# VH-VL binders against Cytochrome c oxidase assembly factor 8 (COA8), part 203

Target 1, 167 residues: Cytochrome c oxidase assembly factor 8 (COA8), of Homo sapiens (Human) (q96il0)
Amino acid sequence: APERGAERRDTAPSGVSRFCPPRKSCHDWIGPPDKYSNLRPVHFYIPENESPLEQKLRKLRQETQEWNQQFWANQNLTFSKEKEEFIHSRLKTKGLGLRTESGQKATLNAEEMADFYKEFLSKNFQKHMYYNRDWYKRNFAITFFMGKVALERIWNKLKQKQKKRSN
Below, E stands for the ipSAE of ESMFold2; O stands for the ipSAE of OpenDDE; V2 stands for 0.75 times the mean of E and O plus 0.25 times the DockQ between their complexes.

## First folded at step 18 (VH-VL)

Design nj6 (from ni2 with light chain Y93R; framework fv_ebronucimab; at its last look DockQ between E and O 0.50; V2 from the best seeds 0.69)
Fold by ESMFold2, look of step 18:
Structure nj6 (fold): chain C 167 residues (1-167), chain A 122 residues (1-122), chain B 111 residues (1-111)
Amino acid sequence: as target 1 above (167 residues)
Amino acid sequence: EVQLVESGGGLVQPGRSLRLSCAASGFTFEDYAMNWVRQAPGKGLEWVSGISWNSGDISYADSVQGRFTISRDNGKNSLYLQMNSLRAEDTALYFCAKDSRFFLGQGHFDVWGQGTMVTVSS
Amino acid sequence: QSELTQPRSVSGSPGQSVTISCTGSSSNIYSGYDVHWYQQHPGKAPKLLISGNSERPSGVPDRFSGSKSGNTASLTISGLQAEDEADYYCQSRDWSLEGWVFGTGTDVTVL
């Protein structure tokens, strides 16, 4: 019901948006970019006549979205934390303060920051390889079920059309 | 009633094999990942192995990799653990656990069986 | 094999609050993975107590609460009751092991 949609609660892990679609929507909704993951969450419509196959597809997509949101939220927070630690360490090694005269956080120049980016990429290479592998496993399953749903819908349309002609 | 029932445990000598089974009922088995967790007598829980809903993602604890094989038959609502080259350290109560997710990694174990005891002793 | 660190035991009188810590590493809790908690009474299978750091499943009393900050998760039992005497385990994903890790377990005693 429309009231159910308006009262739906997001129980996803931290880093997932709590956007709530309009109560009388009949479509999936794409929310604003999540603050932590920078990904746009999908808020899925649940029709009253959803088939078991359609339900499985929706659940697979929801789970994969939550997984993807959590991965990038965690990676973005880790990136930010480690970048601050790297800058702090290099400034201390150079005998410089952590803040400018204006009180803003001191930074390193682009050449100095290149070392951080290279180190971060290298350190996270294996984790991202696992992520890519898992991403493909999940999306293959989703694509397969998208095809099954499409065939189910075509078959139901044809069967209803044939019954309508025979009446 | 959601239920998981393990079987196939027993007393076995080191180096031998056992096959554990877990029969699931009361939920759509094919929609969830499944896991094996063990608990040695008087000790804590140790995750052993997990398998995604479609068997496309399988993982093992380092302590059992190469010796144990997890599998499932969605047509029979059953989970299996083939345990080869058993060691005294594998002596434990083995639980079958339902994951809350299709794939491994982000879920929790919301339903547990009663466990089946495996004893490896000479 | 990696494990999450918990105190061996914690005790309290009925009505008191007790807190169980769960400390991880860079490949699990520090990396932002959720922490789940399980309760196990003697001779029984574990049961889910807290999921997603702080979510209580249906049927779990609200005297159980969970939280996570940095590399440490906590389970708090407010208003301790005799039936809460059990073992408690935390759990997290570990990306480097491509698997699950459980905590060492905490024996809660109600005095």
Scores: ipSAE 0.706, ipTM 0.873, lowest interface PAE 0.9, mean pLDDT 87
Fold by OpenDDE, look of step 18:
Structure nj6 (fold): chain C 167 residues (1-167), chain A 122 residues (1-122), chain B 111 residues (1-111)
Amino acid sequence: as target 1 above (167 residues)
Amino acid sequence: EVQLVESGGGLVQPGRSLRLSCAASGFTFEDYAMNWVRQAPGKGLEWVSGISWNSGDISYADSVQGRFTISRDNGKNSLYLQMNSLRAEDTALYFCAKDSRFFLGQGHFDVWGQGTMVTVSS
Amino acid sequence: QSELTQPRSVSGSPGQSVTISCTGSSSNIYSGYDVHWYQQHPGKAPKLLISGNSERPSGVPDRFSGSKSGNTASLTISGLQAEDEADYYCQSRDWSLEGWVFGTGTDVTVL
């Protein structure tokens, strides 16, 4: 009896996007969609003379990005698992096999799948509400620091102009 | 060296209030969420409360909700826990724990204090 | 359930391997939240042992390893040593509690 290789269910690695921007890039880069989250990662540029405020902003953005990537990767995996379980359960209840006579994966009709989507959304409603709340909190903080960094840059430019006029 | 030092523990009667403090050093305090975790004598760890780096997000365990208030002073590198309406079940060693992240909910607790003992007894 | 389930105690001889399980629910481990592990010696504060399911902080021996599958996380201690006698706690985010949940704790004894 051939030992059915236990499919190592790939736990979504905390997948740092394998996308590496060019080493000489002076800009933020957007990578391809992540295979688990379907979100495009941003690779943040680090200036040689990064200010403490700029650094904090970058770190806040990076943490928020990682948070979003992890949330949606996990949510998509959970969705896929529960969807498959639902399909299998319904097929079994109908006395149908997991494969059609043609060898294709058996599927449910749109009406039956609508029930799954409704149930899944209902079950995860509170989780999504908390996500949305946290998303706003994080982005508000980021936006606030973007304003601070902008002001700092303006101030530094003004100081440099004054110094050039005095010499 | 990164360090957390708890203080303010003691013996109190039920229904009384107590304020715990945690002094942080050796790291940029304002860049990390902070937490309180307690351990009753001979029991396991129980998360009590957490506060984000900018106090914009605060969470409590159900067991302490409405009775405890977490706060922080980033200028003083200090975390606080105001405990009101104390109960016998609040008797525990209270640890200050540093989060690895700015915001709550994603990090781990990478630094712990030695704890301060709170005893609630009649 | 508001707590992660761990075995109460695990024992092994020096040089043996022991595994501690941590079973969660739909509101924590099953939802894909990372599991962290802490070691606590008697009369000491907890120490971070494993972060993000499998990552070891600096200074943690390689004999400690973490894994996660489905609703269960596992801590394995290979080559058990006398200094490994301690309480071990798993931790995860719980979205329903809007906070963290700890495991019930496991007492590891070296025989």
Scores: ipSAE 0.807, ipTM 0.921, lowest interface PAE 0.7, mean pLDDT 91
ESMFold2 (binder alone), look of step 18: mean pLDDT 92; pTM 0.947

Design nj7 (from ni2 with light chain G99S; framework fv_ebronucimab; at its last look DockQ between E and O 0.58; V2 from the best seeds 0.74)
Fold by ESMFold2, look of step 18:
Structure nj7 (fold): chain C 167 residues (1-167), chain A 122 residues (1-122), chain B 111 residues (1-111)
Amino acid sequence: as target 1 above (167 residues)
Amino acid sequence: EVQLVESGGGLVQPGRSLRLSCAASGFTFEDYAMNWVRQAPGKGLEWVSGISWNSGDISYADSVQGRFTISRDNGKNSLYLQMNSLRAEDTALYFCAKDSRFFLGQGHFDVWGQGTMVTVSS
Amino acid sequence: QSELTQPRSVSGSPGQSVTISCTGSSSNIYSGYDVHWYQQHPGKAPKLLISGNSERPSGVPDRFSGSKSGNTASLTISGLQAEDEADYYCQSYDWSLESWVFGTGTDVTVL
């Protein structure tokens, strides 16, 4: 298949995206849920004239997203692995096989699975408390820099208006 | 050139204090977490302490908690380790290490200094 | 566990491959934290060799490779060269200690 043409007027060096209105998209966008974390990643736009403050905010947001993605991907995999180990051990205790007569994985009823959920939550309580503390520390920094960027943009608009009036 | 230079090591008696410094250059110091790692003579690496980019998150190895204090001055591109109540087992070469990330616990140590020697002996 | 377990030493002839294991615990490698590897020549500072389980920084030869499975990470040096004679340390983060932990170290000897 032939490559689609790209139209540029005055945009960042990266050119025009495939799905973009007549001008290059200048926005972050949200992707589909990640297979492992089940979180939707943000794909960050990098403007051509990104200020140092805007760059720091973007980097803080990128790192926090990566941290959050990694945490939940790891927790989801650990949950799945420990769940199978729990089911396997309980089936063995009951003298049952790992597969039903139809060849599908054997499982436990809701009451039996409740023991797993309680155990998993209990052993991960401290880990999630640390996660919540770190989440707030990261988001405080991000919120602070979002405010600084907003003020920087307002200040630049005021300087431009003052210059136009002084001409 | 990205560089870390440690200083402040020396020979000191048990129970005394030392303050280590690490001068950073060639990168935006305030955008990275920083760490101290030590190596006793003939032994392996032992992480000592780390501090996030904004000093909002600090952690210590159990062996030094309550005796050592990590700090940074982003205006001077400098990392510090205040070492109080020094013991013979604190004798080691102390490295300053740049983290690859703003916050602790996710990155790796991509730049190391050459270390400053601390000897605690009667 | 307050440190990651590595073999004390490994040796090989030039051109051979050697593998260094790094085994953690439930609060570090098993919990999914990345493993990083550092090379240290005698009298020198450690140098980052592998980050994020398998990523090579600029300037690290392709003969170094890393992997992680379960609670164990591995560093493989293929085509062993004399300059690879050094100590090697793995590293991971331990959430329960809120600390970085290093491996016990492996002395690689080139025969």
Scores: ipSAE 0.726, ipTM 0.886, lowest interface PAE 0.9, mean pLDDT 86
Fold by OpenDDE, look of step 18:
Structure nj7 (fold): chain C 167 residues (1-167), chain A 122 residues (1-122), chain B 111 residues (1-111)
Amino acid sequence: as target 1 above (167 residues)
Amino acid sequence: EVQLVESGGGLVQPGRSLRLSCAASGFTFEDYAMNWVRQAPGKGLEWVSGISWNSGDISYADSVQGRFTISRDNGKNSLYLQMNSLRAEDTALYFCAKDSRFFLGQGHFDVWGQGTMVTVSS
Amino acid sequence: QSELTQPRSVSGSPGQSVTISCTGSSSNIYSGYDVHWYQQHPGKAPKLLISGNSERPSGVPDRFSGSKSGNTASLTISGLQAEDEADYYCQSYDWSLESWVFGTGTDVTVL
């Protein structure tokens, strides 16, 4: 009896995108879409003379990115799982096999799938509302700190100009 | 060294109020969410409340909602729990716990205090 | 349910492997939220044992491992030692409650 290889259900690794920007890059890099979340990760550049304010901004951006990646990776996996379960359940109810006579994966029609989408959206409505709320909170904080960093940079440039005029 | 020190626990009567404090040291306090977790004698851990790094997000367990208020002073590296309308069921060791993240719901509790005992008895 | 379900107690002999399960719901573990594990010795504060389902903090022995599948997370202690006698708690986040949730706790006894 052939040992049915236990399909290791690939738990979405909390995996930081394996995309490594060039070591000598002085800019933020955008990676390819993540296979689970479908979001493009940003690799943030770390300046040699990063200020505490710049560091905090970077950390806020990184955490928010990881939060988004995790949320959508999990949501997409849940969606895929529930979609498959729905299809299997409906096919079974119809007395149909999981495969067609041609060996293709049996599918449901567009109307039946519309019911799934409606139900899924309804079920996850509150979750999406909380996500949206938290997304705004996080991005507001980031935007605020972007403004602070911009002001700090302006101030530092002005101080350097004054010092050059006094010498 | 990273440390959390709870204070303000004691014996109180039902219906009274108590304020707990947690003093943080050894890390940038303003960069992390903070939490209160309690443990009744001989019982498990129960999350009580959490507050984000900038106090923009606050959450409570249903058991304490409307009675407890979490707050923080980042200038003093301090976390607080105002407990009003105390009940016998609130009797527990109260731990201050540091989150690994700025915001609630994404991190884990990487640092714990030793706890402060709150006893609510008539 | 506002709590994660754990077995009340697990026991093993020195050198054996024991596994603690943590079962959640559709609003926490099933939704893909990470599970964390804490160890608590009698009269001590909890200590982080596993973060993010399987990650071990520095100073945690490699005999501790975490996994997650579906709605259930598991903590495995391989090569059980006398110092592993403690209470163990899983933790996750419940998005519907907007709260952290702990497991009921498991008492691990070394026989």
Scores: ipSAE 0.852, ipTM 0.943, lowest interface PAE 0.6, mean pLDDT 92
ESMFold2 (binder alone), look of step 18: mean pLDDT 93; pTM 0.956

Design oh10 (from og9 with light chain K35N; framework fv_pabinafusp; at its last look DockQ between E and O 0.48; V2 from the best seeds 0.64)
Fold by ESMFold2, look of step 18:
Structure oh10 (fold): chain C 167 residues (1-167), chain A 124 residues (1-124), chain B 112 residues (1-112)
Amino acid sequence: as target 1 above (167 residues)
Amino acid sequence: EVQLVQSGAEVKKPGESLKISCKGSGYRFSEYWLGWVRQMPGKGLEWMGDIYPDDSDTTYSEKFKVQVTISADKSISTAYLQWSSLKASDTAMYYCARQGWHYDESGPWGFDYWGQGTLVTVSS
Amino acid sequence: DIVMTQTPLSLSVTPGQPASISCRSSQSLLHSDENTYLHWYLQKPGQSPQLLIYKVSNRFSGVPDRFSGSGSGTDFTLKISRVEAEDVGVYYCSQTEHIPYTFGQGTKVEIK
């Protein structure tokens, strides 16, 4: 029998989620947040009688989810990597070690870090602007196909009722 | 996998009420007509009626329309067949069955998947 | 009501031999959409009915190709090219063209 209590794997060693929805579910499922993107993936239901429009909508939603997950996973990793490299470079230029005498990671003060934040934002501004534009475009397309699928389902209902009544 | 699971066998006395169930899984339950079919002991199949669970649109065979009530609760993917007052002549096997259809109209419009049956025995 | 009449009502068949079942409806089963809503079911001993053939000649998923259907209008035939032990049971024709939906009286197929 299918179950609702799929096991959560957020803290697993792997970077890939181990969430698995119930086998006989007729519903979409929302899994745990991905470790790197911090976004919850949707596990999409594939209906037994799936129309081409329904398939197009499902694939568009899957592709949009994959695109979104990849963008944020990459940006989060890039931010962390470049932040550490910036700190390392500035500490090295000052002749300071990467760790304090107490063994803690050496850091830069807020004024020094402001240069990093400015540089990172400027470097990635256009990329985030295109991301926002593409995000809206994808969401508009999804909404458009949701409307087409809704109309198709109404049409299928009416056809079934007409066939039953026409004798 | 499309599956229809019915409630268990019932032993009743004449005059008692009864409600049996059919739970669908593996498909969009509300979008298919679901029928009830009676099979009296040693006899053939008789269509009793059906329901479209999305809006509870119900069709009855004239033979059965005053004897039974067909209903559904689409929130739990379950259809029901019920009697307000059983008769000994209601002793039979009762099947639920999905009326198949396909979005491109190539499908069966016949009963493509059946429940396991619910045996109802009505005797003194 | 459309009456569905099957012949024969009982068949005893030697394994490996062909079998044929006829079904006659009291009215045409041809719909305005050009489909004919005549179906065949098998009820094996102790089991629920299962769909074999829909709309005269289309085999349902998982049905062996030794089963075939034919006919038009009011006269229909189910053929089993080589009867096997697992084909034992009662065969029903059925129509879903006119409300109420109706079934034939059944044809019991046994192994001789």
Scores: ipSAE 0.643, ipTM 0.861, lowest interface PAE 1.0, mean pLDDT 86
Fold by OpenDDE, look of step 18:
Structure oh10 (fold): chain C 167 residues (1-167), chain A 124 residues (1-124), chain B 112 residues (1-112)
Amino acid sequence: as target 1 above (167 residues)
Amino acid sequence: EVQLVQSGAEVKKPGESLKISCKGSGYRFSEYWLGWVRQMPGKGLEWMGDIYPDDSDTTYSEKFKVQVTISADKSISTAYLQWSSLKASDTAMYYCARQGWHYDESGPWGFDYWGQGTLVTVSS
Amino acid sequence: DIVMTQTPLSLSVTPGQPASISCRSSQSLLHSDENTYLHWYLQKPGQSPQLLIYKVSNRFSGVPDRFSGSGSGTDFTLKISRVEAEDVGVYYCSQTEHIPYTFGQGTKVEIK
């Protein structure tokens, strides 16, 4: 009995980009695009004297990044899978093989693929709406904390300058 | 890790100009006062002045105000100490030092991190 | 300029024994923010100065608990509860309350 090779379900690994910036870096680093999400991960710098507000901001940015990575990794996998299934089903319906006479992968025409895109977008419309809503909420929160951190930094600078001038 | 790395030892003649450097790493260079401290051979420490790299605000000891120029380039996290004309009496070890500060405490406080020092020798 | 006066200027200590260094400022180092801007440094032989104590009594990161600072106004003390061989060097008090910042003359600590 031939051992049915267990199709390793390529579960999109929660691919924390293994990109490790230089230890001495004092700025954020942008990694290469993730192979699943196609999003470039950012490694956030942690300052020596990170304030609670700065820490909150960093955590929000990191969480938002992870959320985005997971969403798009899953979306891209779903898209690729459904696209392939669509192509296979249509070719079968047409009585066409998966390969042309020249040995090339059989493809559908642009009109047939347009139907796939329309159906895919329709099917995922609600999902995209929720994503967009949550995207705006997260980015608003990030922007708000960015403002707070900016004010804190200004205040810290002023304190140092005032001390210096009072001497 | 916070680190201050200074330029190497200098041997100069009287009347020559000199610019030594101090590069900061491991922290937000622009947000800390960076001071220069002189130590003459076998002597104590003397604060010369400092700079706030963000806006290049400088403070000098009156003793050194005319003798040296302190500057910084925040883009490369580097501070400088410069002489237009060296004297034999400028022979000393020169340290850059960060003036410490923390958001939870009132500051700034003392010099929490120091460079390794730059030995300047001025001889005829 | 604020004059910082250290006493003694030299101290020879047997390992395991306590040591005490006094620092006196010519003016009060108490700031309007209720902090006192007096600091202690150690310069080990052939090394850069290192911060031991900031604002009278706060140990800097990595500084052993055998070091302690105390004082107020114009009179300050650095204490070492048990002197170790690694504590050899020159100790400086410093003020950052008034410009120019100033240091004491230094106290050389040696092991007997």
Scores: ipSAE 0.737, ipTM 0.884, lowest interface PAE 0.7, mean pLDDT 92
ESMFold2 (binder alone), look of step 18: mean pLDDT 92; pTM 0.948

Design oh12 (from og9 with heavy chain G110A; framework fv_pabinafusp; at its last look DockQ between E and O 0.45; V2 from the best seeds 0.60)
Fold by OpenDDE, look of step 18:
Structure oh12 (fold): chain C 167 residues (1-167), chain A 124 residues (1-124), chain B 112 residues (1-112)
Amino acid sequence: as target 1 above (167 residues)
Amino acid sequence: EVQLVQSGAEVKKPGESLKISCKGSGYRFSEYWLGWVRQMPGKGLEWMGDIYPDDSDTTYSEKFKVQVTISADKSISTAYLQWSSLKASDTAMYYCARQGWHYDESGPWAFDYWGQGTLVTVSS
Amino acid sequence: DIVMTQTPLSLSVTPGQPASISCRSSQSLLHSDEKTYLHWYLQKPGQSPQLLIYKVSNRFSGVPDRFSGSGSGTDFTLKISRVEAEDVGVYYCSQTEHIPYTFGQGTKVEIK
């Protein structure tokens, strides 16, 4: 009895971007697109004299990035799976094989695929709504902390200059 | 790691112009004062002046104010010390040094990182 | 200008023995923020100066615990509890409270 190769369910690995920026870099780095999410990961620079506010901002950005990566990785996998299942089911219903006479992968026409997209969007509408809501909340928080960090930097600059000029 | 790398040794004649450089790496170059310190042969250290690279705010020792110009290009994390006309008395080692600071404190304090130095020799 | 006066100007020490260098400023180095802007540097032979102590008593990163700084106002001391061969060089006190920043004359530390 031929051992049925267990289809390794490609669970989207929590894709810690293997991209490691140069150690001497003093700026954020953008990696290549992740193979699952198709999002480009950012490696955030950690300054020598990172303030608590800067650290908080960096962590919020990192968490938001990880949230986005996970969401889209899962969404893309779900989409791909459901799309394939849809195609297979429709071909079967039509009495068509998975391959054409020429050996090519059988496909559906644009109209039939439009039905899939409509159904998929309808099914995932609520999920996308929650994503968008959370996306705005996270980005608002990031923007708010960006403002705080900017003010802190200005204040630090002024303190340095004041010390310098008071002499 | 914070590093300051200076340009190589210079041999010049009196009356010549010179510009030496100091490149900072491993830190936010624009947010730290960068100073120049002279050390004449067999002598102590003399602060010449410094620059805040973000806005090019400069401070000079009165002794050096007319003798040298300090500048910076923050885009390449580089500071400069230049002479329009060298004198034999300008023969010295020149160090760039970062003036450290902490966000919880009121201002900059010591020179925490130093370049390797640039030897300038001015001879006829 | 603030004059920084170091004593002694030279010190010969047997390895393992303590060393002490005094630095006196011509004016107070206490700032309005209650910090004292006195620092110590070591320049080893043929090398750039390196920071040892900042603001009187704070060891810089990587500086051994055998180094300690103390003082207030105008009188400051650098102590080495046990001098090692690697401690050879010229020690400078410096102030960054007043412009221009100034250094002491330097104290040359040698091993006997």
Scores: ipSAE 0.671, ipTM 0.845, lowest interface PAE 0.8, mean pLDDT 91
Fold by ESMFold2, look of step 18:
Structure oh12 (fold): chain C 167 residues (1-167), chain A 124 residues (1-124), chain B 112 residues (1-112)
Amino acid sequence: as target 1 above (167 residues)
Amino acid sequence: EVQLVQSGAEVKKPGESLKISCKGSGYRFSEYWLGWVRQMPGKGLEWMGDIYPDDSDTTYSEKFKVQVTISADKSISTAYLQWSSLKASDTAMYYCARQGWHYDESGPWAFDYWGQGTLVTVSS
Amino acid sequence: DIVMTQTPLSLSVTPGQPASISCRSSQSLLHSDEKTYLHWYLQKPGQSPQLLIYKVSNRFSGVPDRFSGSGSGTDFTLKISRVEAEDVGVYYCSQTEHIPYTFGQGTKVEIK
């Protein structure tokens, strides 16, 4: 029975308690994992009554998501490419073919693959360190603006209640 | 797009209880006052009261404050109007309506979107 | 309570002609923020009310520009520059200055 590739079009239902359909979404919602970055994108809701501060927060979150997805998509591609090159090189050094007698792709055992993982981590240590620093900086800024938006919403609530009072 | 969808028509007898609903979508439900408006057959519009779903702060018209209860469940974006004991005089069309506002004060502070109405008929 | 009084209560208009509806409040609708919370709604036959004009003269989204509002203090007017068949229904003025919020009695607009 060949694979049909079901559910590739539609959004995954993770976090079903706050899920809304895309056209009529009233909240942010989380889509299926991106095949390159393996990250789940957030689809941002744009309220009709969006303030400039809310817009700035939304754009900052969008930019951070794009940056993060691009980083991991690139790292996953590099990891996959270098992994295959490592396997090919090690099989060639052993005088082995790229495929088994059954035609399946030849692989290395866990001990042999550990060398690759160690080399990859060492090579990319500084890049991942700078990524972590930038990730924390971006998330701190987002948290700061989330606080400002929360205060703005409290203020708007108080203004509405004040207008309800009869002076 | 902003929508308010109300529960279906009801036919009841005097003394029965009733709870009708209004579900909001396409906007931040908890941040807007939601009002209930009565229209008796062949008559005009009467504001009954409203609720701020975020904290369930409720305001009633004096005429209606002992006759009905207004409530909301913001987790499902739904407001309710309920009677503990219906009277024949409660026969009417009941609308929910959102009170519009804007962060910069340019908004209407008026009922900008209305539900389709729920007809309640109370008879023997 | 602020009483909202509409005149006329019924209006028959020849298609293409202007129409005017008056609304008078029992108290000033001017708020301390210098805005006036007087609004106009149309209820077409068999439909829910819809907002036409808010805060005296502001047309709500999607409302044709043949509708206009004016007035101040306690006296307000809704004008339709050219009445069309789709404009039939009951027009209500309303105030949200003071609780309880109140509506006028309604003006039924018909085509002759």
Scores: ipSAE 0.637, ipTM 0.857, lowest interface PAE 1.1, mean pLDDT 86
ESMFold2 (binder alone), look of step 18: mean pLDDT 92; pTM 0.947

